# Miniprotein binders against b1l550: the designs that were tried, part 91

Target 1, 279 residues: b1l550
Amino acid sequence: MRLPEELLERARDIHSEAPSHRIKLDRVGSFGLKVPVEFKGFLLLAEADVWVSLPEGRRGVDLSRQVEAIYELSNPPKDPFSLCREAAISLLEKLNYADSSGVSIRFDAPLQDGESLKYYGVEISSIASDEIINKIRVEILGMTACPCTAELIRAYKSSEIAATHTQRSLGILEVSTKAEHPDPDKLASIIERAMSSPLRTYTKRPDEGGLVIRSLSNARLAEDVVREMIHLFLEEFGHLPEDTHILAAVRSMESVHMHDIYAERSFSLDEIRKEISSH
Key: E = the ipSAE of ESMFold2; O = the ipSAE of OpenDDE; V2 = 0.75 times the mean of E and O plus 0.25 times the DockQ between their complexes.

## First folded at step 9 (miniprotein)

Design cb8 (at its last look DockQ between E and O 0.77; V2 from the best seeds 0.00; counts 0 for: pae E 3.1 > 1.5)
Fold by ESMFold2, look of step 9:
Structure cb8 (fold): chain B 279 residues (1-279), chain A 98 residues (1-98)
Amino acid sequence: as target 1 above (279 residues)
Amino acid sequence: SPEEAERLADEFRELAERLGYDEIEVTREGNRFTVEAERNGVRVRITVTRDGEEIRVTVEIEKDGKRIRFEYRFTSPEKLEKILKEIERIIRLFLEEE
């Protein structure tokens, strides 16, 4: 049942009132929205969160206007990075009482893997105020091979045996910058190249053997995977603003232990350059 | 190249013309080109800098006393067409009356 439009003349505008407690809020919004996106030829159903800041003098946010804003921009489906940035800007322009707005979008990104697909995790966000801060987090699994065990086995008497333990490792790159979001495929590539070998959706036995041999040729400590991720990131994205912040991390699901190993480094571009040049 | 940087600035002048701006000022300061224009209370300033292979584009939009600034930094000219279209869409959001 639709109520008579004339009631708007008598009803209070609850959202525009002052609250009883004049406390500003940092994030007020709608979370878990399903939005269509087009990513590199794939039509995906992504999950989005939208929010704005709420000043101490305003009781509520026009939540339907928030949802309308991102819905309008998502039809027809478009690139999720453009959607994220445009929606954040649109929210700030349309909800003029806010001094900041934000949008996050999460999806699984498909990658070709022979005649099949594999995927990696992507979460992007854009925070708009008098400037825009763009953040992207990429997570992808790869294979790591332990160099310590490989060296011990090499040194073993009758050392014709080439072996070590291998395991899945989750690589993470997170980038916050004032420039546009980095290409997630390039971030995923950096992570995979830093590891001992990529993972496959499926393999036949000769291909599986090849993956293991490749991993032995590129055996790396989790610590050195993180260092290699940083090195490769600087080669590809060193042009970003100097105050760009990066987190590089690996969680290794060690096949010979009951627990995982974790290595992490966060830095800004100007910080890491000073560190490298001081050695 | 200097000719490439000038062509790049011309792309943004043409973008402003497509959006209906008619008082477009283009200025140069060394390797920096600035396109400034105002229409319907929406002021835009687009700064383009080329340093070797790096292209930097900064966009500032002002409406009703509120300003937003964002930038693009890239080394691959293939991205330019996509960036131009995104900037045009963003500015159009501010120019549309509803």
Scores: ipSAE 0.441, ipTM 0.799, lowest interface PAE 3.1, mean pLDDT 87
Fold by OpenDDE base, look of step 9:
Structure cb8 (fold): chain B 279 residues (1-279), chain A 98 residues (1-98)
Amino acid sequence: as target 1 above (279 residues)
Amino acid sequence: SPEEAERLADEFRELAERLGYDEIEVTREGNRFTVEAERNGVRVRITVTRDGEEIRVTVEIEKDGKRIRFEYRFTSPEKLEKILKEIERIIRLFLEEE
C-alpha cells in the first residue's frame, strides 16, 4: 500500500528538523544489509554496514538514501574493494550534511585447499572524509603446537619429535592505509605461514599424521606467531605508506586451559621500521 | 620511464574531456604530472607520480567546499584500466547531482 502523494507533501521532513539536543553523532546508518559481491570468481552474499556522520543541527539521517546508494553500486555485482570505496564516496556526496562516511563489507572468503575449499573471514572498510582510509581485517584459523610442553616432555624422555599439546589459533591482520586495500589472500597466507601449521578442510590418514608432525616440528608460542606475522608482513607489504597502521594479533584456543591466550601488536610502518633498525 | 607517467597523464586528460570538462590543464614537475580540470563547480586534480617501478595516482575532488582525496598505487598496467574506470565512476557521482 502506497500512501497518497498528497499526504507525503503535507508530511514534515522529520530528519531535517532541529534536534532537541544539538549534539553531533559520529556514525548513523544501516547495519546488517546484505549485498552481492564478486570475489575471486565467486558471487557471494556479503554483510554490509553503511553510515555517515550527523551534524548537531540535524535530527536524523536519510537512511533510505544510504541504502539506495550502496545497492545502486551493487548492481551488477562488483569486487568488494571497489564497492566499498565507491559507496563511501557516494554516501558522502549524496548526504551533503555529513562530514564523514563509512562502509564495511564482511564475508567468508574462499581459499583453495587442494581439491576442496577452506576459508578466511574478511572485513573490508572505507572511511571517507577529507581523505579516504581503506581498512581490511583478515581472520584465519591455523594450528599451533606449544614449545613449552614439548620441552618438559623432552626433559623426561628423549625423542626426536617431542609430544606436545596442539590447538586451533585465530590469526588476525588488520591494515588501515590511505592506499588501496592490500590483497586479502596474501594477508591470509602470512597468517598461515606464521603458525605451526595450516588447517586443512580434509585430511587423508597419511596427510593427517604429516600435518601433526609438521606442527610439532614448528612449535610456536602465540607471541612467536605474532612476531612472525609482523616479519612476514614487512617483507610483503613494506612498500605501503609509512603512516599505514597495522594490528597483528593471535587468539590461541589453548587445549589445556578453559581460557584463550591472546597476543597483539599495533604499529605504524614508520614506527616498526625505527624499532627494528635500532637492533 | 617519464614517458609512462606522461602517457597516463594523457589518459586522464582524455578522461576529463569525456566527462565534459573543457578547462583542462596539464602540468609537469619532474616525474610528477598533474591534470587539473573544472566543470560546474566540480574541480578535479589528478596527480601521477612514478617512484621506481611503482606508479602513484592521487585524485582530489572538490565540490561545494568539500574536498576528497584518495590514492592508488600499482606496478602492473592491467590495474590501470580498472583504476581509470573506478575514477571515472567516482567523478560522475559528483557531476550527476546537478
Scores: ipSAE 0.657, ipTM 0.871, lowest interface PAE 0.8, mean pLDDT 91
ESMFold2 (binder alone), look of step 9: mean pLDDT 78; pTM 0.778

Design cb9 (at its last look DockQ between E and O 0.88; V2 from the best seeds 0.00; counts 0 for: pae E 2.8 > 1.5)
Fold by ESMFold2, look of step 9:
Structure cb9 (fold): chain B 279 residues (1-279), chain A 98 residues (1-98)
Amino acid sequence: as target 1 above (279 residues)
Amino acid sequence: SEEEAERLADEFRELAERLGYDEIEVTREGNRFTVEAERNGVRVRITVEVDGKTIRVTVEIEKDGKRIRFEYRFTSPEKLEKILKEIERIIRLFLEEE
């Protein structure tokens, strides 16, 4: 049922009033919105959060305008990165009382894996004020092989046959930058290349043997996986602004242990370059 | 690089023309080109700079005293078409009447 418009003349506009307590709020918005996106030819259902800042003198946010802004931009479905940035800017322009706005979009990204697909986690955000800060987090599973056990087995047998334990490891790259979002497939590739071998959706015995041989030939400590991720990131994305912030991390689900191990490093491009140059 | 930056600046001049700008100023300083235009109270400034294989595009939009600045930094020239389309859509958000 639609109510008569005449009521607008008699009703208070609660949202535009001053609040009882004049305290600004950093994030007020709608969370868990389902939005369609088009990513590299795939139509995906993503989850989005939208928000704006709320000044001390305004009691509430125009939630319907906020939700309308992102849905309007998501029809027809488009690239999630463009949607994220454009929605954040649109929120700030249309809700002119806000000092800042933000949008987050989460989805599972498909990646070609032979004649099949595999998926990795992507979360992006754009925070707009007088500048835009873009953030992306990529998580993908790979395989690691322990070099310490490999060396002990080699020494015990004094043979050319290598063996060691292998396990799944979760690699993480998180990038915050003033430039556009890095390509998530390139971030995923960096993570996989830093590991001993990629994981596959499906393998036959010869392919499975190949993955194991690769992992044994490329055995790495979790610490060295993180270092390699940083090295590969600098090769691919060293052109980003100097104040770009990166988190590189690995969580290894060790096959011979009751617990996981974890390694991480966060840095800015400026910081890491100075560190490398000093050695 | 100066020649490459000039070619890229021409793309952004054409973008401003597509958006209905008719007073477009292009200024150059070596490998850096700036495209400036104003229409209906919406001012845009797009700076293009090429340094080696890195292309930097900085966009500044001002309307009603509110300013936003954002940038692109890329090494793959094939990204240009997507970037141009996105910048055009963003500027249209400020140009649209409601």
Scores: ipSAE 0.474, ipTM 0.814, lowest interface PAE 2.8, mean pLDDT 86
Fold by OpenDDE base, look of step 9:
Structure cb9 (fold): chain B 279 residues (1-279), chain A 98 residues (1-98)
Amino acid sequence: as target 1 above (279 residues)
Amino acid sequence: SEEEAERLADEFRELAERLGYDEIEVTREGNRFTVEAERNGVRVRITVEVDGKTIRVTVEIEKDGKRIRFEYRFTSPEKLEKILKEIERIIRLFLEEE
């Protein structure tokens, strides 16, 4: 049922009215939208959040216009990076009362694992104001082996390969830059290479044994993983703007403890280069 | 590298022409080229800089007293076509009258 047009003409525009309290809001929008995206030849249904700022003199945001803006750009489906950037800009342009806008898109990214697929988590964001800041967060699970326990066991019983506890660890790279979003597959690769071993969706028995042996031979602390992530990131993405901000983190789901071990470093490219050059 | 920047600037000039801009100025400062154009109160400034293998494209759009700036950095020429298409779509968002 559609309301008669005559009734719509008589209705007050509630959103354009002055609020009871003149207070600016930082973000007003629709969260948990579902939008189609094309990623690496896959058509995926992603979650999206869209928002704008609201000035103190306006009661509400035109939420329908926000939703229309992202869906207009989503048909036909495109890559989520372009969608994110274009939608943020479109929101800012269409909602002229806003001084800032933002879009966030989340999905599980497929990653080839032999003849199967594994995945990593991706959150792609763009925030538009006088400048556009692009943010990407990649999360992928890997495996770590503890070097401390390995050393204790080696000291107790001489073996070529020291037994140790292994666990799943979540690696995180978050990058905020004025340039375009970094390649998420490269970020995922950095995380996996920084760990003791990658995870596999399936393993045959010989492959399973090899994977574990590899992890034992490449035992790393959570701290080691974070440092290696930073090192590998600098090698791959050193061309990004110097004010690019990075969070490198690991959450190790330690198998000998009920709690997780967490390590992180937040830095700008300029800051970390100065730190490394001082050594 | 300078020749490459000039070629890139020409591509952005052509983009502006395709978008209906008639007043297009191209300026050069060393290895940096800037394309500036105005149409219907929408001003666009595109700066291209080539540093070694890295291409930097900076886009500034101004309309109704609002300014937005964004940047691309890439080393693969294959990305250029995609970037050009995106920039075109973005500029069109501003040129389309509500």
Scores: ipSAE 0.627, ipTM 0.861, lowest interface PAE 0.9, mean pLDDT 92
ESMFold2 (binder alone), look of step 9: mean pLDDT 78; pTM 0.773

Design kb1 (at its last look DockQ between E and O 0.96; V2 from the best seeds 0.00; counts 0 for: pae E 2.0 > 1.5)
Fold by OpenDDE base, look of step 9:
Structure kb1 (fold): chain B 279 residues (1-279), chain A 94 residues (1-94)
Amino acid sequence: as target 1 above (279 residues)
Amino acid sequence: GEIRVTVEIEKDGKRIRFLYTFTSPEYLEKILKEIERIIRLFGADRVRITVEASSEEEAERLADELRELAERLGYDEIEVTREGNRFTVEAERE
């Protein structure tokens, strides 16, 4: 059932009314939209959030316009990076009372693993005001082997390759920059290379054995992983603006404990360069 | 070499700035298309694009492409200025 359009002329525009309390809101929008995106040759259904700021003198946001803005740009499906940036700008244009806008898109990114697929989690965001800030968060699982236990067992058995406990670890890289979004595959690769070994969706017996041996021979603390992530990030993305902000983190789901081990470092490129140069 | 493209768009006193940094020339075409879409979406009356490259020749080529873009978009006044390996394209329309 569709109501007569004439009703719009008689009804009050609730959104344009003065609020009971004149307070600006930072974000008002629609969360949990589903939008198609094209990524690495895959057509994916992503989750999206869209929002704008609301001035103190306006009661509500035209939410329908927000939804229209992103779907207009989503057909035909395009890469999620350009979609984020374009949608953020479109929101500011369509909702002229807003001084800021934002778009966030989340999906599981496919990653080739031999004849199968593995994946990493990605969240792509753009926030527009007088400038555009682009954010990307990549999360991928890997494997870590504990060097402390390995050293203890090595001392006990005098073996070249010491047994140790292994566990899944979640690596996280979050980048916020005034430049375009960094390549998520490169970020995922950095995380995997920083761990003892990657995970595999499919393994044959010899491959599985090799994967474990690799992990054991490359035992790393959670702290080691974070430091290695930072090092590799600087090598690959050192060209980004100096005010680019990075979060590097690892959550190790320790197999000998009921709890996880967590390590992180937050930094700007200028800050970390100064720190490294001081040594 | 590293290429930096800074875009400033303006409409009715509102200004938005955004930046691209890349090393591969292959990425340029994609960026130019996006810039065009953004300018159209925003309805900018004024555009300022600055390109900085490792060589003057590369920066000049990029500036020429940006000038052509401004012309295609229907801007009436286009000015290109140079400072070393940095070129600035300014375009306005009524």
Scores: ipSAE 0.641, ipTM 0.868, lowest interface PAE 0.8, mean pLDDT 92
Fold by ESMFold2, look of step 9:
Structure kb1 (fold): chain B 279 residues (1-279), chain A 94 residues (1-94)
Amino acid sequence: as target 1 above (279 residues)
Amino acid sequence: GEIRVTVEIEKDGKRIRFLYTFTSPEYLEKILKEIERIIRLFGADRVRITVEASSEEEAERLADELRELAERLGYDEIEVTREGNRFTVEAERE
C-alpha cells in the first residue's frame, strides 16, 4: 500500500526541526547495508556503512537519501574504492546541512593461489569534509617460524636437525591518507613477505618441501614481522603524503601456547623517516 | 616520474580538496574518469585542478586533457596557468 503523496504537504518535516537539546553529532547514518561491488573481475557482496555529521540546529538526518546515494552509485557494480570515495562526496552534496560525510566498505578479497583462491579481509573508508581522508585496513594470514626455539634446537647436542614451531599469524596493515587508497593486493603482499612464509591452499610435495625449507631459513619474531612490514611499506608507499598514518600489527596464534601474542606500531611517514634517519 | 594532482571543487561556498598521486600512465585515464564523476556528483560551480608533472612535455599533454575534461563538464570559463612542470586549470560556471 502506498499512502497518498498529498500527505507530504500536510505532514511536519521532523528531520529539519531544531532538536530540544542543541548538540552536534559526529556520525549519524545507516550501517550494515549490502552492496554489490566489482573487485578485479570478481563480483562480491560487500557490507557498507554511510554517515554524515549533524549540526546542533538540525533534529535528524534524511536517512533514505543516505541509502539512495550509495545504492544509486552501486548499479552497475563497480570498483569498491571508487564507490567509497564517490559516495562520500555524493552524501555531502545530498545532505547539504552536513559538514562531513563518511563511507566504509568491507569485503573478503579473493586472491589467486595457484589454481585455487585464498582470501584476505579488506575494509576501506572515505571521510569527506574540506578534504577527503581515505583509509584502508588489510588483514591476511601467514606463517611464522620461531627463531628462539630454532636456536635452542641448533645448540642441542650440536644438532643435526633444523626445526622450530610454526603457527598461523594474522598480519594487519592500516593506512590513513589524503591520497587515494593504496592497492589492497600490494598491502597483502607486504604482509605475506614480512612473514616466514605465506599460507597456501595447495602445494605438491616437492614444492611443499621447498616452502618448509624457506620458512625455516626465514624464522622471525612477531616483532621482526612488524618491523619488516614497515620496511616494505616504506619501500612501496613512501611516496604518499608525509602526514599519512600507518598501523602495522601481528597477532600470532602460537602453536605451543594456549594464548596469542601481539605486536604493533603506529606512525606517520614523517615520524618514521625522522626515527630511521637518526640511527 | 611521479605525478601529483590536487583537485578543489566548490559549490555554494562549500569547498572540498582531494589528492591523487601516481606514476603509471594507466592510472591517468582512471583518475581523470573519477575526477569527472566526482565533479558531476558534487555539481561544482568552480573547479581548480593543480598538476605537478615530471616534465614540461608531460605537463603540456596533461593540461590539454584537463582542459578537455572541463569542456566536457560544460564550464564556461576555463583558464590554464603554468609554472614550469606545474600547471593549474581553473574552471567556472554560473
Scores: ipSAE 0.568, ipTM 0.850, lowest interface PAE 2.0, mean pLDDT 88
ESMFold2 (binder alone), look of step 9: mean pLDDT 79; pTM 0.791

Design kb10 (at its last look DockQ between E and O 0.07; V2 from the best seeds 0.00; counts 0 for: pae E 23.2 > 1.5, placed apart)
Fold by ESMFold2, look of step 9:
Structure kb10 (fold): chain B 279 residues (1-279), chain A 94 residues (1-94)
Amino acid sequence: as target 1 above (279 residues)
Amino acid sequence: GEIRVTVEIEKDGKRIRYEYRFTSPEKLEKILKEIERIIRLFGADRVRITVEASSEEEAERLADELRELAERLGYDEIEVTREGNRFTVEAERE
């Protein structure tokens, strides 16, 4: 049963009271909300998190206002980047006791793969305070081929035909910037181009053979995949603000090992340019 | 008195409109910071901010603050139009 609204006039506003322990909280919010988004002509069901900071003198957050902020903006469905930024700003408006707010939106983005679709992981965030910081993380699987094993087999066999182990590798680009979110399709493309070969949703045997041959001809260490991702990122997104922060990483699920290999580099645009120009 | 703020921005032919309505003037400083964040976030070519203030004195003060903000943000042409306690700040840049 719904309670009478007249009780709102008599009840304490518990959230606006001071807490027993006056400690600021960085993130208080609602996590795992489902919201519809429109991305590149597709209607997708995304997962969203919303939060605000909570000052030391306030006992609780108005959680219904948080949920209201993102749901009001999600009808009708719109592109997830606008939704993310606008909801973060709306949270500060609706919960004006907060110093900062944040919104994260996660979805699987469709990508054309010949006559079919494949999907890659996207998580975007907008964090609002005195300024807005936009973050995007893209994860996509590709194929890598080990150059060390390829060289060993070539030397042993004295053969023109290379052989080596191939495996699925997860490529990661994460970008934090004051500019608009980079296009996730461009980030995914950078990751795939850095790999030995793309993975396909579906291939017929002649096409599958071609992908394997490409991967063998383009064998790369995980370390060099990360370096190539950075090189390609700088070519496409070197125009972003100098304090833009990037993480480039590869997790390789090595087919001949019981364990994964991981390589990573974090940098700002300012830092990496100085590093490159010093050579 | 209800205070109403409408922000209209344009970037690369895309137009976005925000509206804020509140009765407590204590929220106004935070709203002005939010407006600045919106303008910075979108990198707007054109901005139009319309405010229905609670008094003529408040309207003049806010119009001056928003003009100064547009100047600091690098807008080339800034126009302010007032009608009683309502004003509009229009700013453009190339």
Scores: ipSAE 0.000, ipTM 0.090, lowest interface PAE 23.2, mean pLDDT 81
Fold by OpenDDE base, look of step 9:
Structure kb10 (fold): chain B 279 residues (1-279), chain A 94 residues (1-94)
Amino acid sequence: as target 1 above (279 residues)
Amino acid sequence: GEIRVTVEIEKDGKRIRYEYRFTSPEKLEKILKEIERIIRLFGADRVRITVEASSEEEAERLADELRELAERLGYDEIEVTREGNRFTVEAERE
């Protein structure tokens, strides 16, 4: 049943009323929308959040217009980077009372692994105000081998290649910049290269053995992984604006403990350059 | 070489700025299309686009493309200024 449109003329516009308390809100919007995106030739159903700021003198946000804004731009499906930027701008235009807007899009990104696919998690965001800030977060699983245990076993058995415990580790790179979104595949590659070895969706027995041997030969602490991620990031993305902010982190799901090991570094490009130049 | 494109759009006193940095020429077409879409979407009364490239010739070529874009978008007043390998296209419409 659709209510008569004439009722809209009789009903109070609740959203435009003055609030009981005149307080600005930073983000008001719809979270957990599903939108189609095109990514690397795949049509994916992504999860999306859209929001705007709300001034102190307005009771509520026109949520329907927010939803319309992103879906209008999602047909036909486009790349999530453009969708984020365009939707953020559209929100500011359509909701003129807002001084800021934001869009976040999340999905599992396909990554070719031989004849199979693996994946990494990605969240792409754009925040618009007097400027557009683009954010991307990439999360991918890899494998780490513990160098400490390896050293103990080496000392004990006098073996060239020492056994050690291995575990899955989640690597995280988050980049916030006034430039375009960094390439998520490159970010994922940086994370994988920083770990002892990548994970594989499908391995034949000889390949599996080789993967493990590689991991053992490239044993790294969680701290080592983070430092390597930063190093590789600077090599690939050092050209980004100096005020670009980066979070590099690793969560190691330690196989010999019930708890995880976590390491991170947050920095801007200008800060880290100064740090490195001081040595 | 690295190409830098900065876009500033203004409507009714509201300004938005964003920047592209890329090295691949293939990305240029995509970026130009996006700029066009964003300008159309925002309905900007004023646009300022700055392009910086490794060579003056490349920057000039890019500036020409941006000028043409502004013309296609219906801007009446277009000014192009140069500072070394940096070109600025300013476009305004009534």
Scores: ipSAE 0.023, ipTM 0.513, lowest interface PAE 4.9, mean pLDDT 88
ESMFold2 (binder alone), look of step 9: mean pLDDT 78; pTM 0.774

Design kb11 (at its last look DockQ between E and O 0.77; V2 from the best seeds 0.00; counts 0 for: pae E 10.2 > 1.5)
Fold by OpenDDE base, look of step 9:
Structure kb11 (fold): chain B 279 residues (1-279), chain A 94 residues (1-94)
Amino acid sequence: as target 1 above (279 residues)
Amino acid sequence: GEIRVTVEIEKDGKRIRFEYRFTSPEKLEKILKMIERIIRLFGADRVRITVEASSEEEAERLADELRELAERLGYDEIEVTREGNRFTVEAERE
């Protein structure tokens, strides 16, 4: 049943009314939208959040316009980076009372692993105000081997390659920059290279053995992984603006404990360069 | 009369198009500010803005304001073309 158009003329615009309390809101929007994106030749159904700020003098946001903004730009499907930036700008255009807007797009990114696929998690965001800030978060699982246990076993049983416990670890790189979004595949590669070994979707027996041996030969603390991630990031992305902010983190799902080990460092490129130069 | 403003922005082969329709001159200032904001945020290499008004004089005034905006935004090449009551401002920067 479609309501008569005449009712629209009689109905108060609730969203444009003055609120009971004149308080600005930072983010008002629709969360958990599904939008198609094209990524590396794959058509993916991504999850999206869209929001804008709300001034103190306005009761509510035109949520329908927010939804329209992202879907208009999603057909035909395009890369999620462009979609994110364009949608953020479009939100400000369509909702001219907003001082800021934001878009976040999340999906599992396919990554070739031999004849199979593995994946990493990616969240692409853009926040628009007087400037546009692009944010990307990459999460990928790898494997770590504990150097402490290895050293204990080496001391007990003299072997070149000491046995140790191994665990699945989640590596995280989050980059916020005024430049374009960094390449997520490169970020994923940095994380994998920083760990003891990558994970594989499937392995043949010789390959499995090799993967474990590699891990044992490259035993790393969670702290080591984070530091290595930072080092590799600086080598690959040191050209980004100095005010670029980075979060490097690892969550190790320790196999000998009921709890996880977590390590992180948050920094700007300017800050970390000064830190390294001081040594 | 109805004023129609179409903004086409291009950066690295990507294009965005916005269209504004309004009757109140008071909305013009707001629209100009919005256009400026969009252009700055997008960092456009090329901008094409078309203004259509009910009177030639009004369209010309709007076109002049848009030209001035393009100049303020640092565009090096600005061309204004006229077709009746429609003015097109094209601006490019290296």
Scores: ipSAE 0.027, ipTM 0.437, lowest interface PAE 4.9, mean pLDDT 87
Fold by ESMFold2, look of step 9:
Structure kb11 (fold): chain B 279 residues (1-279), chain A 94 residues (1-94)
Amino acid sequence: as target 1 above (279 residues)
Amino acid sequence: GEIRVTVEIEKDGKRIRFEYRFTSPEKLEKILKMIERIIRLFGADRVRITVEASSEEEAERLADELRELAERLGYDEIEVTREGNRFTVEAERE
């Protein structure tokens, strides 16, 4: 049932009132929206969050205008990066009392894996104020092989035995920049190349053996994976603005332990260059 | 009287259009600041702003203000067309 339109003239506009406590809010929004996106030829159902700042003199946000800002732009489905940026700008237009707005979009990105597909996690954000800050986080699983156990087994039985424990490790790259979002496939590739070996959707026995042998020849600590991710990131994305911020991390689900191992480094491009050049 | 401002901006073939309608001159300065911020953030190649002012004198004054805004934003081809109380500012850059 639709209510009569004349009620709009009689009802209080609660949102436009002054609040009893004049306190600014940093983020007021709608979270967990479902939006269609087109990503590299795939039509995906993504999850989105939208928000704006709320000044101390305004009681509430017009939430229907927030939802309108992203859904108007999502039909027909378009590239999630364009949708993210354009929706953040539209939020500032539609809710002109706000100092800032933000949009995040999360989806599983398909990636070619031989003649099959695998996926990795992507979350992008655009935060608009007097400038736009673009953020991207990618997460992808890889295989790591422990170099410590490999060395112990080699020493015990000389060079005739090559063995160690292997496990899934989750690699994470997060980038915050004033430039356009980095290509998520390139970030995922950096993470996989930093691991001992990529994970496959499926393998035949000869291929599986080859994968394990490669991982043994490329055994790495979680700490080494993080360092390699940073090295490869600088090779690919060293051209980004100097104030670009990066988080590189690995969570290793160690096959011989009841717990996970975690390693992380956050840095700006100018900070890491100074650090490297000092050694 | 009522003032109407229609803004149409374009970047790489993508177009966004929005409109403001108000009767209060107190809101005008806030709206112009918001328009400037949106155009700057969008990085538009082409901008078209149409204003229906409340008088011919107000239209001429607003047209000058919007031309100055386009110049501050770095547009190098700016054209203003006026018909009575209504005017259009068109600005381009490559």
Scores: ipSAE 0.005, ipTM 0.455, lowest interface PAE 10.2, mean pLDDT 85
ESMFold2 (binder alone), look of step 9: mean pLDDT 78; pTM 0.779

